# Miniprotein binders against q8wwc4, part 25

Target 1, 195 residues: q8wwc4
Amino acid sequence: STEEKPQQHQKTKMIVLGFSNPINWVRTRIKAFLIWAYFDKEFSITEFSEGAKQAFAHVSKLLSQCKFDLLEELVAKEVLHALKEKVTSLPDNHKNALAANIDEIVFTSTGDISIYYDEKGRKFVNILMCFWYLTSANIPSETLRGASVFQVKLGNQNVETKQLLSASYEFQREFTQGVKPDWTIARIEHSKLLE
Short names: E, the ipSAE of ESMFold2; O, the ipSAE of OpenDDE; V2, 0.75 times the mean of E and O plus 0.25 times the DockQ between their complexes.

## First folded at step 16 (miniprotein)

Design k1 (at its last fold request DockQ between E and O 0.89; V2 from the best seeds 0.00; counts 0 for: pae O 2.3 > 1.5)
Fold by ESMFold2, fold request of step 20:
Structure k1 (fold): chain B 195 residues (1-195), chain A 101 residues (1-101)
Amino acid sequence: as target 1 above (195 residues)
Amino acid sequence: TEEWSWKAFEKYKQGELDKALEIFKELVKKYPDHLEALALMGLLYLEKGDPRKAIEVLETAISMAPEYVFIYKLLGEMLQELGKHEEAEKYRQKAERLRNE
């Protein structure tokens, strides 16, 4: 079967829907350049963003399934403890809405990048990533602020309703010499689902 | 040196773009071939709303190190953000050619 890649369609929607603020692009690029130039010549914000997208799809699915034990190596302890209570209290349809299929992540943006040292001279970087994704989960559309509802016709099949949701994941890594280059998720927000 | 770049970055975090730029200017005065400083100066000029100066600084870096792939990548990205798509493609292609060498 021949399927048109949604890339041009997605690119067209992105251009029509809006642009990143040029000032925000420059501010992000300055910080990405500093990380590359002075912390790790192997660092690439493009490659990081690809990996972060994969991590978002994986972690959001595990959250929706309440598989918190599998998140202990990926999410900071304090964040995971808070998430257990919030996610467990969600209705099943809201839990299902947490999961983002990698193919349904329609837009990814890099938000704030923080570069800082602690009092011991350890080097840290935090990168905030925002993801916009489609879900088939049945959430009452009148209860979601800022969400858009789309009807999608799939060939000869029934019309399928999808909603557009967003999530923000903050990634943290220590760049101190000799420390393993591992990213930990230090903050998770799913718009209107986990507030 | 790297220490100068972090001092400039501390001023930048405080919103003091002109002071950060002055530190990089002094660094380049002392070390005219400091390519990272030239790149950061270009980005700072762009944030200040002076894209012509931003491009000029990166072109100076290219003149000093015409085989330095990262400078072409950065200039291409900057031109793309400025809406100068044909010029951006020129530098993107140059960066790809240099990387394949």
Scores: ipSAE 0.683, ipTM 0.905, lowest interface PAE 0.8, mean pLDDT 82
Fold by OpenDDE base, look of step 17:
Structure k1 (fold): chain B 195 residues (1-195), chain A 101 residues (1-101)
Amino acid sequence: as target 1 above (195 residues)
Amino acid sequence: TEEWSWKAFEKYKQGELDKALEIFKELVKKYPDHLEALALMGLLYLEKGDPRKAIEVLETAISMAPEYVFIYKLLGEMLQELGKHEEAEKYRQKAERLRNE
């Protein structure tokens, strides 16, 4: 009766390289507090960040699949139009690299929060979210100058070579009475892929 | 009160942290129970590199309004960032309790 040694689930310590510049953290918290205090009492930067992560995974997947029609409600029209042209012209490996699986997102940070009033007195909040994610797409190293190649063993799978990519998604919401309280993606940047 | 907060925030955006703090100090002097001002002061003190004063200000806010979840949440988050995980957990638990009441 060979006692099967309990497979120590090596919790891959995601070294959350908390590059949280403490100053940026404080700035983000100040602005988030202002949103909560004066615009939306239900606003939580933590909940927002989680939602943004989910949105990023979803939107990036749809982009990789060229499913632009499914993005019309999520992404600003002008941005979507520009993306359609750019993404359609990408090689397949680059298209595939746009997709971020939620489990492959290594780091999520709030880049910047902007609160502004327009000339009509409309109030807007923009939140820039930055994502770092691993892709299995084979992108030539020349195109990905400075992308760290990681050998990641995800679970019981073979050691796969993954590349670290970054993306920035800016979420916008208008805080005007009678306006639908929806966040839309006002900017999408995928470094090295959509440049 | 909102106008004062925005004025302070504008000073903050301009990199004038001390001026922003002074505006909030004046506001709190006039309105000692202004929780938003106290919260923002706490954050500004943290940015200034005075975590002790940040905590003190938030504890003051808690003493005045023990029912407000956001103060506990903010203090918990601040303490966590300061590496005070045990203390942070206490405040997070309290915030969670109050949210469920």
Scores: ipSAE 0.455, ipTM 0.820, lowest interface PAE 1.1, mean pLDDT 84
ESMFold2, look of step 16: ipSAE 0.665; ipTM 0.898
ESMFold2 (binder alone), look of step 16: mean pLDDT 74; pTM 0.635
OpenDDE base, look of step 16: ipSAE 0.355; ipTM 0.770
ESMFold2, look of step 17: ipSAE 0.646; ipTM 0.890
ESMFold2 (binder alone), look of step 17: mean pLDDT 74; pTM 0.639
ESMFold2, fold request of step 20: ipSAE 0.674, 0.663; ipTM 0.901, 0.897
ESMFold2 (binder alone), fold request of step 20: mean pLDDT 75, 75, 75; pTM 0.659, 0.655, 0.655
OpenDDE base, fold request of step 20: ipSAE 0.124, 0.234, 0.210; ipTM 0.624, 0.668, 0.648

Design k2 (at its last look DockQ between E and O 0.22; V2 from the best seeds 0.00; counts 0 for: pae O 5.4 > 1.5, pTM E .718 < .8, SAP 71.485 > 70)
Fold by OpenDDE base, look of step 16:
Structure k2 (fold): chain B 195 residues (1-195), chain A 101 residues (1-101)
Amino acid sequence: as target 1 above (195 residues)
Amino acid sequence: TREWSWEAFRKYKQGELDKALEIFKELVKEYPDHLEALALMGLLYLEKGDPRKAIEVLETAISMAPEYVFIYKLLGEMLQELGKHEEAEKYRQKAERLRNE
């Protein structure tokens, strides 16, 4: 009678990185409510966050591949220009580390929501999204000061050594009558990689 | 009317908390299940120095949406500020349980 040792489901202790300050969370929800109330009755912060996660995975992959032409409709022109210069100069391991797979994104948070009017009376909404993701790219620890190295078993895969990285993407939409209702990425920050 | 929420927000930014609260009270009357409005009211009551009313409003929000972990955290913090440490701990534990589900 071969006692099948119960496979200890290693509860991946998702180190729930520090919950945003409850005050910031409430402020974010307030602003999300304002977007719903004034700009878009179909706006859902949950749905937006999921879409933003998908956009982040897609855009970060294209950045890692230096496919800047494919980003022209997704990323603001000025941002894309600056990124082209920065990313092109990166070592290959750093370029590879820009890519986040959806399955490697361990945490997503809404950082800030900004609602503003310009001098022409155009209405804009900016939503800063923060992502934490695991990379298998070998980045020297000196470059990634404070990056935690984790041994992660994703599903049935072998235990791999991964580093936790963070990225911040700011999404912008104009809420003017007759303007196409598209979100564009107005800011991209990859901590320790694009500094 | 769509104008009320911006007016409430403007009043809040201007430090006119009472006027902002009045607008939110009307909003919640019209939309009693609006969690964000309830949360805002809770914050405004806290800023006004009425943590008891803040707790009452947040408890109402929790009763409508028990899955919102952050409301439990906020309530826990408010209860702690009121010196209700035992009740605060209960809500913190509940928040922690909901995170792990």
Scores: ipSAE 0.018, ipTM 0.399, lowest interface PAE 5.4, mean pLDDT 79
Fold by ESMFold2, look of step 16:
Structure k2 (fold): chain B 195 residues (1-195), chain A 101 residues (1-101)
Amino acid sequence: as target 1 above (195 residues)
Amino acid sequence: TREWSWEAFRKYKQGELDKALEIFKELVKEYPDHLEALALMGLLYLEKGDPRKAIEVLETAISMAPEYVFIYKLLGEMLQELGKHEEAEKYRQKAERLRNE
């Protein structure tokens, strides 16, 4: 016979959205250990993840601004070529939704880690990073068609309704002896905004 | 040796999980505290769909290297997935204590 407490339930749903699959987390952590053990004793998945978050914020901003020349050292040539056509054809509000402010990336998770040799015996590691970020961009929900779009509230001090979008960036590095130790973005996916 | 670890790891990448497991079992027989081999055996059992066997191997790893925080964290997550929450929390607390020391 008292009022319901909807703020308590909304906060609980927000926490549930951050929950990850524990078995996939274990697989990912063991694979990160294997990179350290077999490829590079200086590798740290924690340091990689922080750098990947920074790279996501930077690259997504440049994409939204159509500054493709600045992406040539960061993104694989074939990926950038395909993205150029898709991004330039987007409406401005969709372009703006690509950009993720570093302070508004609310969840980061490591997806699949691939450790493999190609047919020439070169050693590669691909790490899929998944990012969830908030945007104020005016995007109709009908346009996203099945994308995971969430309406969330952040704190009481500055209550804003924003859309929660996701993006997946796949990073690739060649660990073959003598090769420059650089990570390149080999795949970019932004919700339903691209594709 | 490191060479046996590399050979087994190549078998794993080629999808030859049983062959990789046999190499690691032989390596652990000769070097019982080989953490890399035990960790990869744990991963192989997870990929074969046998998380209980993966736990067994990882528990062997902490018996041989009880200071390695990484393994306690893995066991905590796996036991939680199997619904053994009390045991999972004990491993997580052990991991936190080892980090602080």
Scores: ipSAE 0.194, ipTM 0.650, lowest interface PAE 4.4, mean pLDDT 77
ESMFold2 (binder alone), look of step 16: mean pLDDT 75; pTM 0.659

Design k3 (at its last look DockQ between E and O 0.62; V2 from the best seeds 0.00; counts 0 for: pae E 8.1 > 1.5, SAP 75.952 > 70)
Fold by OpenDDE base, look of step 16:
Structure k3 (fold): chain B 195 residues (1-195), chain A 101 residues (1-101)
Amino acid sequence: as target 1 above (195 residues)
Amino acid sequence: TEEWSWKAFEKYKQGELDKALEIFKELVKKYPDHLEALALMGLLYLEKGNTELAIKWLTEALRVEPQYVFIYKLLGEMLQELGKHEEAEKYRQKAERLRNE
């Protein structure tokens, strides 16, 4: 009985030392504290970021497949409508490049956190998340000005040519009594693909 | 208290850090054991670059609420960034202990 040694997936931790501007770090912590203090005592920016990463991987995959009906509960209606028009017009290679595999997400950062009240007194929290991910989709360099092409060996796989892409997803939650405590995606931006 | 905290936050959002600090200073003067105000004072001083006062006010918040996991985590992160790895680890360990309690 040959004990198959568990292949240690060498997570190539590309330490993208994202120099988080120390000012942005402090601002994010202040806003996260405010969310905790006034809205959700269980709120954790770390846990939120992990959930957001999973949501990004899932939503981006569905977008690449043009499965817009499956996104109706996850993405704001207005955003989904605009995305449907943009994504359907994309070439197949660009559609494929929208998909981020969770294992190909190189870096996740928390962007801006916004807390606001609307005219009806409803409380909203928006959290912008930024993702950097690798795609195997062959996008011509002429179309993606400034896309860095990297040769990356992921684990035991052959050296594949990957391109680094970025996306920004804004997550929104309403903090009104009686409203379901669900996060929805209020904004989606895929640099170079959906511009 | 909530209204005052919100006013301070609005000033903060407008980039008026000193005005936000003034509002919180008044609030903690009136309510010296107001946990959120103490913690926010610490955070605002941190943003202002005054680490000493940040630590002071965050420590005061912990005096009021010794089980405040968030502040222990924050202090741990602050100390780590300052290169104080041993002290940072102590705060992280305390935060983890409190989370598991």
Scores: ipSAE 0.024, ipTM 0.531, lowest interface PAE 3.0, mean pLDDT 79
Fold by ESMFold2, look of step 16:
Structure k3 (fold): chain B 195 residues (1-195), chain A 101 residues (1-101)
Amino acid sequence: as target 1 above (195 residues)
Amino acid sequence: TEEWSWKAFEKYKQGELDKALEIFKELVKKYPDHLEALALMGLLYLEKGNTELAIKWLTEALRVEPQYVFIYKLLGEMLQELGKHEEAEKYRQKAERLRNE
């Protein structure tokens, strides 16, 4: 019966309107169908997206903790080497902002799906996933592109302020015959934190 | 065959949806049970904004492959957006049962 917060209504609308971005949604489903039809009959974009969300939460937490050794099987070697110096040089509040709690990821979307052969004839699929998540970190507004400030009520009438951040993780798998069927993170971007 | 499907996909990448649809229509005339052509025709009509033809061709793909979880999930999402919640739930339940079989 209490007044609904505008922030909760906007979050609900974003989740409901995930289908309402129809051109990207349709193009994503066409490419997902092509992966299923011609590369892997066990592939499902829905299952991939849920796994990618779990991977984002896990990897972003390990990044915030500078636990790079634990990322060697998940993140491409070149990407991890570049990230190590960038992440360790961040202020602690920026490091904390990297971590996304699975419960605070409020919106996910699939960006570009690429199906291609490289110059050596190897078959690849790249899937860009975009995540929007809430953080308690206090980051200056000029650093955040398109970020919104949300207030979360705790206790009797205490209000926590949270900011909405975005990150983009690109996942890559090689479908060449005889190659281990694993997804590797080939690109990591966090909103202004790791540009 | 697969080469015809790939030619239609090249037209799609160029933004020529009507030309891609024409290739799939010809493919379906020669091969009425061509699953990929039926499914992609439905998806291309959805991208053009013709939801009624999209549903028609996606359900035709289900005639060819009744166990096709992807199409059941897609139809459920489309019907949900059209406000046909009872019908959408039937398709979503079918997709869940097939995934767990």
Scores: ipSAE 0.012, ipTM 0.403, lowest interface PAE 8.1, mean pLDDT 75
ESMFold2 (binder alone), look of step 16: mean pLDDT 77; pTM 0.698

Design k4 (at its last look DockQ between E and O 0.58; V2 from the best seeds 0.00; counts 0 for: pae E 3.1 > 1.5, pTM E .727 < .8, other shape alone 3.014 > 2.5)
Fold by OpenDDE base, look of step 16:
Structure k4 (fold): chain B 195 residues (1-195), chain A 101 residues (1-101)
Amino acid sequence: as target 1 above (195 residues)
Amino acid sequence: TEEWSWKAFEKYKQGQWDRAVEILEQLLSENPTHLEALALMGLLYLEKGRTDKAIEHLNRAVSLSPNYVFIYKLLGEMLQELGKHEEAEKYRQKAERLRNE
């Protein structure tokens, strides 16, 4: 009777490396309160973060497919123009690595919140969101210096080798009476891919 | 009133914490029930680790408006990040009780 040793479920200790500095976390919460207090009583940083995660998954997929026309309402014109040039020149494996499925997103963090007025008295809020996601795209280790390679077993699937990537998306909204209450993406950064 | 609270916020954004607090203190002297000023004052004290003053101002805001009950959740989260686990749990429980009322 060969006692099958219980396969120790290797708890993938997601080393959440990014403990935001507690001070920065507090500042972010203060700024989120200020948005709620002065701009939008329905604003929730938690709901915003979930929406931003969905937007990131959608936009990153469209970028990987070079579907720039479908991004015109979602991404600032100047950013989209620059991305069109950069993304079009990427190798196919790098293009594929831009795409993050929502289930491949392993961590989401709120970065800096900026609240400012322009010279015309228009009110703007910018929220930087940072995402960490796993890609199955085969990117040479030389390009991804410092990217951690993980062997991930998702459910009953075979062990796949995945690489951890990061992206930063800055969301902007204008809080002026009569302006459409839409968030637009004002900056996109994909570390190691869009450098 | 909104203009003064905004001025305090501008000073806070500029890193002028003391000046922001001074403006809010002046505003609260004129309007002791100004909810946004109370809440912001509490949060500013919390950022500086002055928990007792933070709790004082935030409790006052919640006592004046049920719509500010969410502040206890926020306070609980912030206290947790500051390593004050026992106090954090107290305010999380308080937030849950007040939501169910």
Scores: ipSAE 0.469, ipTM 0.807, lowest interface PAE 1.2, mean pLDDT 84
Fold by ESMFold2, look of step 16:
Structure k4 (fold): chain B 195 residues (1-195), chain A 101 residues (1-101)
Amino acid sequence: as target 1 above (195 residues)
Amino acid sequence: TEEWSWKAFEKYKQGQWDRAVEILEQLLSENPTHLEALALMGLLYLEKGRTDKAIEHLNRAVSLSPNYVFIYKLLGEMLQELGKHEEAEKYRQKAERLRNE
């Protein structure tokens, strides 16, 4: 039965139909191109996306552990302040579900990209990244719409049941000449875990 | 004074696709080898579903700069999204080869 895997074919079609929107994809690539062409020739949407994936795994783990002091230089101060109370009040199962293992992030997509100037002529870019990840954390009896339960085979005799969750992290960087090229997380959303 | 390339980008952000294309066409009439304008024009046509014009502009960019790794990556990504996987792999392999040189 492990050789047939007909359920993987259905998941592949779902990914194409649910996560691939040609017009949104094009709009995202136009803005990524504009950042590269007119703001910073060192910018690469591929490298950004991989770095954002690493940041998501790191930040989500620290959030799940309530290690807010380690997040102060990664997450905007006002965002971290608002998150502290919400995260510490979560049940342990919900806290554990925040953490995304880097190897279990199964899908990453670039969402909205905003390119803008403020009144002082400072150049800003915001990039919304959407992550879909598997978790073994048990969130019983709370029905999450859009989530799926997957069985993951660990060797020939082991099967784990995992839930598929999503999160959205918005990254912000100032591209003004002379400013360090640092990205700060300006918004964090985790499915129903933080509402 | 704003450069024409920024003017096209600002019109696009305002949702004025036609104006953005007109500005880029004027830029290309004065500098037919402007690689960034060709690439952006290709992407704008792709957004409107004019894949034939999109491919024409992107191929023009790569013909003028055959070592321009970014355009080959963009073509590969575009073709993959359109379901043309064999053609996309050709451009992806070309981009990888050029990056290793």
Scores: ipSAE 0.265, ipTM 0.660, lowest interface PAE 3.1, mean pLDDT 77
ESMFold2 (binder alone), look of step 16: mean pLDDT 72; pTM 0.592

Design k5 (at its last look DockQ between E and O 0.32; V2 from the best seeds 0.00; counts 0 for: pae E 2.5 > 1.5, pTM E .770 < .8, SAP 76.931 > 70)
Fold by ESMFold2, look of step 16:
Structure k5 (fold): chain B 195 residues (1-195), chain A 101 residues (1-101)
Amino acid sequence: as target 1 above (195 residues)
Amino acid sequence: TEEWSWKAFEKYKQGNYQKALETLDQVIKMAPDHLEALALMGLLYLEKGNTELAIKWLTEALRVEPQYVFIYKLLGEMLQELGKHEEAEKYRQKAERLRNE
């Protein structure tokens, strides 16, 4: 993996809900340009981000349904193995909270992009994507201490209370000449649910 | 120049930013119009926390490709972060004009 150095006055951070780190945005966009220039002229960070959002919605739903067989083609085996016990032991309301409806993903951001060669000289890129989504799942307040709660008002009474949750999915692809261009999910974190 | 630019990128990949800068200095000396090398200089100074030098190198990339909309967007964001709001707005407006061709 590529070693990252902290900024003199800034550390790697993600700013949530309406504020992004503009220097991190610039950094990731230059890295995307370099992937295009040196690795693959068909790479597009915009296209990747759209696909990553769809993948998050799909994978998180399959996780909530414990359909691990369907995840073997999408998620790295060691990651899936580590998650299987954690997910199956969750209460049903926590499992339901894992699933993100694509229409309820309210904020998506690109975290760090890692560009590196492994020990065998293979070219890799890891892209960390962070997703913020609303859930109607009934989760006890004790479990979500520190999480944001939103009320959606329809008419004169509150109709539904939604909670804002976040997840981080790290995508990995090998860009070595001649290798099929497939993205695999190499890390999955669902804050407060699968930590 | 392409070969030396690739060597600088490999040093960056290995996390050796100082050696990458030294290699890029030679690349730019030999080929001052190498756009990828100019962009990588900008990135390396951002990694070192020097936003002002990053701006200078990305601005040099505009000398090579004055119609490159994306660089105007990058410069706008960096100038905004430095509190230079009037300059940032001028770059954003230039990027918008160029989107129309």
Scores: ipSAE 0.363, ipTM 0.761, lowest interface PAE 2.5, mean pLDDT 78
Fold by OpenDDE base, look of step 16:
Structure k5 (fold): chain B 195 residues (1-195), chain A 101 residues (1-101)
Amino acid sequence: as target 1 above (195 residues)
Amino acid sequence: TEEWSWKAFEKYKQGNYQKALETLDQVIKMAPDHLEALALMGLLYLEKGNTELAIKWLTEALRVEPQYVFIYKLLGEMLQELGKHEEAEKYRQKAERLRNE
């Protein structure tokens, strides 16, 4: 009578990253409403967040490949210049760790929303998006102080050791009559990689 | 009216909550069906933790625009946080129906 050891269903501890501070939640919704009310009646924070996730996956992949010319229309010129210098100096494993595939993105959150006027009366909206993603890149634990190492089985694949990374991308749009209605990336931060 | 509601928002951004409310009150007196002013009034009360007044003003906004999906969602989320799960579900269902229309 071979006692079949009950396969411990490893409960994937969904680290429910705690509900954003209720105050931040309300503030984000107020600002999202204000964007809708005064800037763009088609604005949806949900749709924006999905688009931002896709943009993050695309841009981060291009950064990891040092394809800076392909980012000129997507990323602010000053930011792209600074990134070119930082990214080119990175070790290959760190470059690889910049890339996030859509399926590797574990969590997306809306950070701060800023609405401002410049001295010329131009209207701008900035939305900070925060992403948490898993990388298979082998980064020394010393460089990634406090990065959680997870053993993740994605579908039917073998158990892979992955590290949880975070990135913050700030999206900017100008709301001036006659200006092209495009979102550009005005800030990129990859914690522990682009410090 | 739109310019005045924006002025209320600028006062809010400057931390002048009371002046923002006063400005919105003036806008609503002049234009009782001003959707943005009604909704913003509700949201400002929500930020201050006055859920009763938030619900009041957001409900007034829905009176003006019954298809405003955002407000239905917000009310649903608020009511859920208040433990009013049955009422919350009604608003969530309404929001979902309006999205699919």
Scores: ipSAE 0.244, ipTM 0.673, lowest interface PAE 1.8, mean pLDDT 82
ESMFold2 (binder alone), look of step 16: mean pLDDT 77; pTM 0.684

